# VHH binders against p49116: the designs that were tried, part 116

Target 1, 238 residues: p49116
Amino acid sequence: EGPLLSDTHVTFKLTMPSPMPEYLNVHYICESASRLLFLSMHWARSIPAFQALGQDCNTSLVRACWNELFTLGLAQCAQVMSLSTILAAIVNHLQNSIQEDKLSGDRIKQVMEHIWKLQEFCNSMAKLDIDGYEYAYLKAIVLFSPDHPGLTSTSQIEKFQEKAQMELQDYVQKTYSEDTYRLARILVRLPALRLMSSNITEELFFTGLIGNVSIDSIIPYILKMETAEYNGQITGAS

## First folded at step 7 (VHH)

Design s30 (framework vhh_7n9e_1)
Fold by ESMFold2-Fast, scan of step 7:
Structure s30 (fold): chain B 238 residues (1-238), chain A 119 residues (1-119)
Amino acid sequence: as target 1 above (238 residues)
Amino acid sequence: DVQLVESGGGLVQAGGSLRLSCAASGFTFDDYGMYWGRQAPGKGREWVSGISWSSGYIAYASSVKGRFTISRDNAKNTLYLQMNNLKPEDTALYYCARHYEGSWPLDYWGQGTQVTVSS
């Protein structure tokens, strides 16, 4: 009957590859994104409620929502990552690809629209000044989504999602008691996460690392990593 | 072990000013929004003001808006409340707080610092 998340789950600290190169390249971007992805998977795996659902359910949930968790992580870690600089570099490469006719115009348009949606999402989170507690609970709400196709234990998942929503509400109402609309402003940002393509996220951030392998296909392996291996990935020590 | 220690209270005449401080320890201060509450004799706890982690979002109770200013110094793990144009109705024990779920009390509240405003 304790809280869904502890203070340990609120803390979310990304360690960037060092040193930052003079000119951003795909290797640095992919390394940075991979560290964030592994930190996000380790965060989810450490939650007692998540562990209680069992391995098969855990894998299904993370496969369904990794892009949402990753995007929330990008917003939360935007300053640490210098995300605006990374996105500017990606846009510059796309503009060069248009000029050199390396990509179809339709695909370039889709990718640019995705970048604009991502920038708008991160900007809205920054404007709301979302804190670590709020981010942890927004991540919990998207993690414990009972409505993805093919899930088992949907009743238990829904219970954990409702618990996350209640605990976030209590926090916001107590911290900003007379601001009756803050919670609504936060929650209306979440549907945008499901409109963002996981395929385009892979192309923008993971092309240099995954080759022909999707993030969806590697998730079971990431979730089975030992704690030392997770720590190595999120700190870049291995 | 979360600890919050308030200071800066005292006796002041109506129209005067006080600056309250709250020293936080036992958690990562900049991961959380913080707030100030107060409790006047014979009344329940009343929310006064809240501030987000980077100070980018601030809210005030209507009774103190324009007179009180909340601020924080994340490097020092300290929360502040600057109180100007104090009124007798502001007389209360002032607490800094961080939300906590799953235990009584529902929030981490310090011991408080007494503010008394004479007319």
Scores: ipSAE 0.691, ipTM 0.876, lowest interface PAE 1.4, mean pLDDT 87

Design s31 (framework vhh_7n9e_1)
Fold by ESMFold2-Fast, scan of step 7:
Structure s31 (fold): chain B 238 residues (1-238), chain A 119 residues (1-119)
Amino acid sequence: as target 1 above (238 residues)
Amino acid sequence: DVQLVESGGGLVQAGGSLRLSCAASGFTFDDYGMYWGRQAPGKGREWVSGISWSSGYIAYASSVKGRFTISRDNAKNTLYLQMNNLKPEDTALYYCARHYDSSWPLDYWGQGTQVTVSS
């Protein structure tokens, strides 16, 4: 048919809450993360190939990969978010929690390891100078992953993933013709996304906003939102 | 609505310099890596140089490395190719390009700007 993604699917613009507070707090971090999450879900639901899979499959795919999409979004929007500053504030809070004996040593270790993995991932993407087209197609590759447990329509999902891989290859091969290994360097970054815990991502970026419900539990409701409600969430207006 | 308009070509003597420009419109320029290609008379298209969105990654064909410099100005939606120490073998129609979704799987190429190098 036509290409998997259009120019509108390549464009990915995060609007940050303003003004930025003098001292970072949980509310600002959670609001920023929520905007990125909703932008990521709106991006996914706007893809014709995604819509063609049907509502049940769409819900299952996003439940399985939201953390990978969110992490790619963090890397892509790292500068506009001042992600390094947010991570530094989280680390400072964790160090204060150690002093006050509020968290177990095992939990602190898990969270710190997650932050280091996230920082390594974002640094790797920055060093490769990944562009908007490449990010859009990397997101498509993780979205159309046929290998998550419990998925139906896996053959069609695999075909869309292969289409994403082929279109990314064509772009990279033509844009960076003499860098024979650029595509391989980009693709080998993706397995690291599956090693990062969605539970720890929830704790770091969404604690205090979600209450006693998981992101997994709210995904079906977000995907069913009307466009105006989606836009309200990603801009903070309603 | 995607448009790429090349300019800056002309006739130049061997050892001379030219600066090519490519004005992009109809898309978000800084979302895409861009490249320059060329086609000499009676030959196929040859890739010349590519640049990532932020200019953090740049690559050159071996035939032009050390003589040509690719750059971009994202605020002006413009791609540049500075050509130094030109040789008669550099004579070609020069194109700027990005991946073009409406022409998938074909790239979008502008009309080009002619570069002729006399000996």
Scores: ipSAE 0.474, ipTM 0.794, lowest interface PAE 2.9, mean pLDDT 85

Design s32 (framework vhh_7n9e_1)
Fold by OpenDDE, second read of step 8:
Structure s32 (fold): chain B 238 residues (1-238), chain A 119 residues (1-119)
Amino acid sequence: as target 1 above (238 residues)
Amino acid sequence: DVQLVESGGGLVQAGGSLRLSCAASGFTFDDYGMYWGRQAPGKGREWVSGISWSSGYIAYASSVKGRFTISRDNAKNTLYLQMNNLKPEDTALYYCARHWTGEYPLDYWGQGTQVTVSS
């Protein structure tokens, strides 16, 4: 069979809400985050291997790894998003973005630590100068993780993950032949994603937009959403 | 061209009710989720409520939950927001917006309708 990913899967262009407000309010942050989330999920949908797993399995996979995909997306789109500014704004809106019952000192500490972890992760990725292909393959590796509980077709998922890994290896070897340990340096960043709380991510980036509804609950809906022509939308948004 | 036109706003006393409408045109209405947002004086825009294309998914901001009801009529290309037990803090410019597509998320919103709740 053909490769897991094609050049079409390398493109990952996030369009920010327009116009950008002078003050980054919670709504803007949430919309920005949601767009990234949608882009990430659509990206997953565009992979033939993902489609081949079936709707139920697809949903389960995305539910399991959406936070990791989202975080990789944050790293990849950090410049376009002005992520540092967004994170600063989130900190400023922390009291408004977190439920009142979770505004304890301990909770605030946890949230702040999470923000730090996000920033550090993104910074680390930037330092590695990860390119679009590498991000695509990393996302695929994260997406096709067979070790999440409750998954079906785990054997097939594992095969896809292996394929992603092999293709990444091949790419890195060809593109960065002089950097013998680049692959290892890249892959070793993935465990950091598993240490990040999806709940905290949800609270930071999405609470202002979806209220008390969980990302988990809306994932099936997002995965079923229609697509539209990007060019037409861009012209209309200007 | 995508167009969203809000109506139904006005001045109401606290505890009163209003029903907002949003007329959509320029796109296939039933292919898109929709949401209501608002912007209070001196404040930023905030999300109020959302509804999926088929109305199968509905969500509310915590501040309006239990008081506001979002609905849609796909045959009429219209989004609604029933607002009950209105409070002064609900005073804002209310706007409807189209949710993002699966491929390239982009929302469109109308000019808004003013809702003023007096004490």
Scores: ipSAE 0.008, ipTM 0.243, lowest interface PAE 9.8, mean pLDDT 86
Fold by ESMFold2-Fast, scan of step 7:
Structure s32 (fold): chain B 238 residues (1-238), chain A 119 residues (1-119)
Amino acid sequence: as target 1 above (238 residues)
Amino acid sequence: DVQLVESGGGLVQAGGSLRLSCAASGFTFDDYGMYWGRQAPGKGREWVSGISWSSGYIAYASSVKGRFTISRDNAKNTLYLQMNNLKPEDTALYYCARHWTGEYPLDYWGQGTQVTVSS
């Protein structure tokens, strides 16, 4: 067996919509988030091990973990996205919604707590100085999670997750040989991803989707797209 | 095609300094952590120092801590090792490396640059 991921899977470059509006709006935020989601799903579907599991299993895995992949992508692409500016715009919109009595105070508190968790996650990843190789393997670990309800082929999924963990360990131990704690510091960040609500992520980043379409419902369609269609979505060609 | 080319080695007296450079090509340099290793005559390869992609995380072997400084310039695709207060036991072939998860070699190694420290 060859490696789980190739160098092409390490490269993860997000292209933002242009031009950026003077004032951030729900449509710009939604398009930016959609590009990251498409890039993340294209990344996953290009992995030979993922393809080997078959279409039904692929759909189930991505439906279960898209929010974890998306959050890792937000952390990795935080600078390119100007994520802090997007989050500030979302906070401003929420505060205006309170003032105009459009949303309950309890709901806004729940959403603000989610934003705080997201900011802390992204800050922790930045402080660890996580690189593209480490991000690729963290994404692989969450993608090949055998513990989601309703999955078949869980033994094979677990083997791919273990392979991802081994290859990440080899990289970290080779690169920082006498620092034995870096891998543990990285891995202990992953459980926080499971505490972030996919429903709140949808509300924050995907409110601009027309037709009240859920991310869960569009995943099968995205995974079936041809490469050219995928590239068109990522580049934002009209 | 991944290539790593080291330079800057030479002969120096104990207590002296040298600065090694490594020119990287064939991959996106800032996607990867990099490291320096060395191999003295008749000994195995020894890890010297590692640096994360943005230089936010750096680690050193106990034998060189306080004397050597690793750094990188992502705009130039170049890795550096500043070596101060050199000792005869630092005499070795120095090579830069990037991890590679393949059958063999397991790491991309440059061909190395020789450092000789006279007593």
Scores: ipSAE 0.741, ipTM 0.889, lowest interface PAE 1.1, mean pLDDT 87

Design s33 (framework vhh_7n9e_1)
Fold by ESMFold2-Fast, scan of step 7:
Structure s33 (fold): chain B 238 residues (1-238), chain A 119 residues (1-119)
Amino acid sequence: as target 1 above (238 residues)
Amino acid sequence: DVQLVESGGGLVQAGGSLRLSCAASGFTFDDYGMYWGRQAPGKGREWVSGISWSSGYIAYASSVKGRFTISRDNAKNTLYLQMNNLKPEDTALYYCARHFTGEWPLDYWGQGTQVTVSS
């Protein structure tokens, strides 16, 4: 009928914790990442097509793709977050851990490669000058992925993904009509998201979580939050 | 509601210049790429130029490349088209547009701005 996403779904504004500390610490990084995660979950919940799939399917989709949504959010909000500064602080911490022999060289190599992949992804998105509309639809393509194991209603999910792809194509072709390859340049960035380990993302950005809770385990609770609780997490309001 | 209001058109002789402006309201301007289109009497709609949200990516129709410059001021919610070395074939109604699912260009508001180039 109508479009998959409305203007309210294109808007994606991250509110950072303030004030920013003089030295970046795991607490600030974790709070910033948590706000982005909660904003991403709220964004998904607000989509009528997402709600139409039902609660069990909704939860399964987000549990399967949260790392991809989070990484797209990092790229979209990189400037607001000062992501390059956060990543530099993480790298410095890891290099100090090498000197003190606190972590194995193989583990440090895996984490450094993940940071490199993340930086390359964010740089490629910045170079393409991806806008809010394009990000919203890339997130929708990722969200409505029918190919995750254990999903039900896969035919409906596939239809929503195809709708997202068609609407993104229409936007890009109308906005940049004579650049026939812009859409292809954008879409070929998406497979890289699945090469990024959710376990390493958790280690880098969510180490400060109370009780070492996995993101997978908290997603059902986030999706069931009342609007006031959800808004509290996004804005940091008590 | 989305509103796009064009201005700056007029009558100019071949080889002249005009600067078009488009005032946008009713949406978050910097979330969207914007474009300029034109329609000459008795002809179909023609895309002229598009610009990404931060001006980091810009594209032009081959017919205007090197003569027209698209720009935007996100603080003012305004899109611009600087038109140099105008030709009689540039005579058209010029409108700015934001993509919307539906008829193209669905977000067009007002009458556009008429550009007439005399030979």
Scores: ipSAE 0.732, ipTM 0.885, lowest interface PAE 1.2, mean pLDDT 87

Design s34 (framework vhh_7n9e_1)
Fold by ESMFold2-Fast, scan of step 7:
Structure s34 (fold): chain B 238 residues (1-238), chain A 119 residues (1-119)
Amino acid sequence: as target 1 above (238 residues)
Amino acid sequence: DVQLVESGGGLVQAGGSLRLSCAASGFTFDDYGMYWGRQAPGKGREWVSGISWSSGYIAYASSVKGRFTISRDNAKNTLYLQMNNLKPEDTALYYCARHYTGEYPLDYWGQGTQVTVSS
């Protein structure tokens, strides 16, 4: 059997579009987010346990949890992305949209609440100083969630989630042996991911793709891409 | 090929200080929390201190708290343990480690560096 994840799956390196523009724009934000999404999908499909579930189950699983995986990726890559700068630019745009009467106050409130939840989540993960191993296993716990509606092979998915939980526990207990509560502090952060709307994530980060195409609709395509195509998306090679 | 190589051990008088180093290679050092352990003659292994990837979180065994300081330099792939106010009870082989999880969980340990504290 072996471990659920290898060292290759712990390594998670986002390559940002270069150069960063003097003023942030929708295209830069969308390209950065798309690279993170593709990196996250490539990460998931490279896991042997994930491959073992079969194509239909794989697609359903990722369609159910992509927003949770993406949000964990945002937290993990916050520094590389300059996420705080991106979020500040989005907030500024929203405030200008109120003044120009282009968006309803109710919608802006929903989006602002989402941004505050995202900032809170990322800050909590930063304060806990979550490492690459911990992030990989948190992503695995989220990925192998047996409780989403419409999933098949739920017993096998549950087995992989339990394996992820056990391996994370072993790591935390060995690395921080006398801190008996670190694992609990990490795991109680996960429920917040389910409170974040995938529709609002799409609006904030994928505006260039939204319209005729949703993230949900492109997931099957991304999961079937060859490794070279993933690398092309991640590095900006066309 | 994961390698951990400890150095800096030696013989010191009680109350003295030593600084241990651990050179890591074969993996992305800043993706992992690291820890120091020790094994005294005729005894089992004891966890000493752990440090997160950015040094933002650090934990110590009660027996060394206030006397030892763990640190890391990610640019140099190096882990350190500054040991002050050493006691004879600190005499042990000191090793740095990275946890590896699998069906049969094991840790990657270096060969260790000997610390001997005379009374």
Scores: ipSAE 0.660, ipTM 0.872, lowest interface PAE 1.6, mean pLDDT 87

Design s35 (framework vhh_7n9e_1)
Fold by ESMFold2-Fast, scan of step 7:
Structure s35 (fold): chain B 238 residues (1-238), chain A 119 residues (1-119)
Amino acid sequence: as target 1 above (238 residues)
Amino acid sequence: DVQLVESGGGLVQAGGSLRLSCAASGFTFDDYGMYWGRQAPGKGREWVSGISWSSGYIAYASSVKGRFTISRDNAKNTLYLQMNNLKPEDTALYYCARHYTGEFPLDYWGQGTQVTVSS
């Protein structure tokens, strides 16, 4: 009945680790990416519709879509992260690895193609000047995706996705009335997120995780963390 | 507690200019696209122009294109509408607006500022 997202769900502010090192290293990149991932998961868990699906469904949804949420977050926070600088550093490292024969040429090609896809995605979003409201609803559309294998409650998930699409449409049509193609330009960006490998994202941004843990294995723990443990605030959302 | 307060309206002769301002509060201004609407006496609300958060995307109603310029200052939480070459047909109450999604979708609209264009 009420809106899928409130104004608090539109606000998405990433706080970067400080100070920034003189030279980028794996630990700084990993800490920055981890903060974005935590922010993204705390964002998802704060949505009443998401909470209503139950803990098992919540875990399954986020495991299926974390890479899409993370990539949208990278695009949204590209300036505050200095993402172009991070990607340039990664590319430089890969070029040096080719010269030293440390990595397979096929693997390096796969990683470079992933970086190119990520850059193209971020550039397309920047060109469209996507705002916080639009990002919040794009994230909701990918979060409430009913088509991932193994999901239960798919009809309810589809209902929430359709609600997200409807509310995004209403926003775009009212804000940019007479610009009849903006919504289509925004929505056709989303399929590209499914072409990006979560394993390569993990390798690029999360190599510094202690114990070589996978993102899949830590998702249930992050979803259980109190907001107070992250921001010093307690929420009563349930 | 979203609040939008318009100012800058007045009486002007055809061919004249006015600059409207909208002071926004109660939300993070730069998270949202904003727009201007207007309502002539006895008519429904008409969309005039919209602007994205960083001003990278702007759209205008056909009736005002080339005459009106929308802009924003995110540091001041303020939206502007520069109106040039005003016509009697532009006479209306001008509203600053931000979209609101709800059970019955409504826009957050300010109280408006009156623009009257004499022939």
Scores: ipSAE 0.718, ipTM 0.886, lowest interface PAE 1.3, mean pLDDT 87

Design s36 (framework vhh_7n9e_1)
Fold by ESMFold2-Fast, scan of step 7:
Structure s36 (fold): chain B 238 residues (1-238), chain A 119 residues (1-119)
Amino acid sequence: as target 1 above (238 residues)
Amino acid sequence: DVQLVESGGGLVQAGGSLRLSCAASGFTFDDYGMYWGRQAPGKGREWVSGISWSSGYIAYASSVKGRFTISRDNAKNTLYLQMNNLKPEDTALYYCARHYTGEWPYDYWGQGTQVTVSS
């Protein structure tokens, strides 16, 4: 009978590395982003509907949507992360790379366009004043996307996505009853997530991970981590 | 265990004002939008106003728009409803509410606080 998500799954609390350095560096940015990524995967792993799909399907879903989940997490945790400060530091580093001829103009343009899209997305979510319940269900909608190539349990995934959409609709209609367009304004923000490059997100936030290891390659290992290992990662004791 | 406790109701003359409060406990208050509803004698529950977590988005029922102001203090886990230029038709039991993530189709409701407006 139960809902797709419980109150426990609505709660999404990021613990930042402390102290924040006087000058932002690759290590601090990567550690902060890694904590958010691990929190996002642990969140997904804890959902009973997600568990019911089985490990192979779970891995395929997260590989397909980790950038969307991560970007929603950045928007939700923007204040805790001081995301505007992190993005400013990245922009400053890119401007210095132009001066030193270390990166091509085309690459810098791609990265700056990505940062602009990310800022626009976070700003739109802030203007809509998206709450924890809405974020949890938006994350569920992108997680249970049946339209990624290679998925085998598409009917069950579609059922869970539809359940997420219905529960979000119920919440919005009851909480903001006079605004018939709020849900539409929220949902039309989601397609922008698929226009953002996962490769550029990885370059901006995760270059400090293990050398040449991709997010794709580590996803199965993160999803299989025991609770103690996960807690070690989010406390910065890894 | 989610708990919502309303206060501030009473008897006022038409044209008067009242400020209602709702003390929330048992959940992370700033994760959720909140709303006020009311139930007049012999009528069903009517939605009055809703507010998002940071107060950045607010909506009102047409019947109260311009007269009522919803607000929240996340540090105090408290929801407020400032009611101005009250009319006899505003007479009702006022309750604060949060969407229920458990058994569909119910919401968490407080027990309410009575507002009576005399002509």
Scores: ipSAE 0.639, ipTM 0.868, lowest interface PAE 1.6, mean pLDDT 87

Design s37 (framework vhh_7n9e_1)
Fold by ESMFold2-Fast, scan of step 7:
Structure s37 (fold): chain B 238 residues (1-238), chain A 119 residues (1-119)
Amino acid sequence: as target 1 above (238 residues)
Amino acid sequence: DVQLVESGGGLVQAGGSLRLSCAASGFTFDDYGMYWGRQAPGKGREWVSGISWSSGYIAYASSVKGRFTISRDNAKNTLYLQMNNLKPEDTALYYCARHYTGEWPSDYWGQGTQVTVSS
């Protein structure tokens, strides 16, 4: 048995659509978010422990936690994405929708509260100066969550989550040895991810997706497209 | 192949200053927090200071707080330790390190650079 994650799983490089448009639009935001989602699923799929759980369990885990992984990814890639600029554009659009009486006031309030929660989360992670190793292990902790309904192999999932927690603890204690409470400050950020609505995340970042297609429905297809890497073939996503 | 190479040590008088450097290679430097440790003759390893990837979070051992400053230059893959008001008890082999989870108690660390402070 080796470490849960290798150095290749710590590196998380988002490639943005280029060039950035003169004016931010729904298509650019959706393409950027889709790239982050695909990168997040590729990251999960590449973990040997994840592969060992089998395809059905893999699909169930990612369906349960994609919004948590996506939000962690937004925080980690906030600078590369110019996330603050994207959120400002979304807020501007919502304010114009109020003026045009296009959306209900209650719905706009819910969406604005979601944006504020997202900004607060990203700001808290930035203030803690979370690094790539810490992000990789936080993503592993949320990925290997044994408490989602309908999961099989919950004992094995729990063991992988505990392994992630122990390896993160070892890293933090070694790197910041005299700061006994840094790990606790990091871990108490995680419950906020479950307060973020996946439906509102879809509305904000994936509006350009076709009609009634949900992230939940496309997850199995994204995970299957990446199996070519594990077949020992050079051929791409077919 | 993770490599860490320290330099900048030497002999200094009490009250003097030294700047240590650590050149990192073989990994993406800005993905990791880094730390400095030291080992005095006949003693175990002592953690000195740690720094997060962007320098937004820094911690120091109580024995060096206010005298030492840790910093990093991610463009150069280099970690630094500025040591001021050195004391004889700071005499030690200084090493930079990155955490490694493969085997306990091993971290990736360099060979170190010797700092000797005369009274």
Scores: ipSAE 0.731, ipTM 0.895, lowest interface PAE 1.2, mean pLDDT 86

Design s38 (framework vhh_7n9e_1)
Fold by ESMFold2-Fast, scan of step 7:
Structure s38 (fold): chain B 238 residues (1-238), chain A 119 residues (1-119)
Amino acid sequence: as target 1 above (238 residues)
Amino acid sequence: DVQLVESGGGLVQAGGSLRLSCAASGFTFSSYGMYWGRQAPGKGREWVSGISWSSGYIAYASSVKGRFTISRDNAKNTLYLQMNNLKPEDTALYYCARHYTGEWPLDYWGQGTQVTVSS
């Protein structure tokens, strides 16, 4: 009857912390990442189809896919964040940590491989020049994934995912009608999101936000925040 | 509210040139792909050219390829169509559009600007 996403769900505006410091530090990186994560969760909460699934299902879906949503957000907001500069600073810090013997070589290798996978993903999305509408539907496809273990209401989730796929197809065929293979190129990027470790994403971007508490543990609280509380978390730096 | 306002149409002789502009407001122009469409008298709407949000991807209908150039200025929230070597069959109402959300007419598109090419 109506579209899965409205025009308001296509708009995705990240507000960065006060001017980027001359030298990047963990505080700036963590605050920027936290703003993106909270924006992503607020985006999901605003979708009527998502709300219709109920709070328990909402929590389970976001706990299962937050890393995928966050990674898509990093790709979408890469220019606004100067993500390449952030990743270069992290790589430099890790290389210095090897030399100073502050981290095990095995752990540093895992983290470096994660950064390379993230760079490859963001570069592939940039080369495809994914627009805001395409990002909105890719995020919806990821959000409404019926195949995560332990989910209930999987048939309804699958229907919403199919609706997201149909609306993305309609958009791409209408907007990029001369490029018959564009949709296929876009969709084959999605499996790479599941190869990225949520634990490593958490260590790279969120250490300063949650201390020793996992993002998985705080998701229910973020999803239940009132608008005023949510806006305070996004625009305020605690 | 979303608004798209086309301008630059007019009467021109075959072989001539025109530059169309589309001023966008009420949404974040830099986040959306845009396209130009046209509707000739007595015919349905036809897609002419599309451009991605960053200008990294551009496509043209076969009928206009090599003659038309689409471009955008995200700082000015403006979409352009440079039309060269115009032909009588290019006569149509030209409109810009933001995106398609599924079932027509949920596209955001303007009132259009008339282009008439004499023989």
Scores: ipSAE 0.000, ipTM 0.193, lowest interface PAE 18.2, mean pLDDT 81

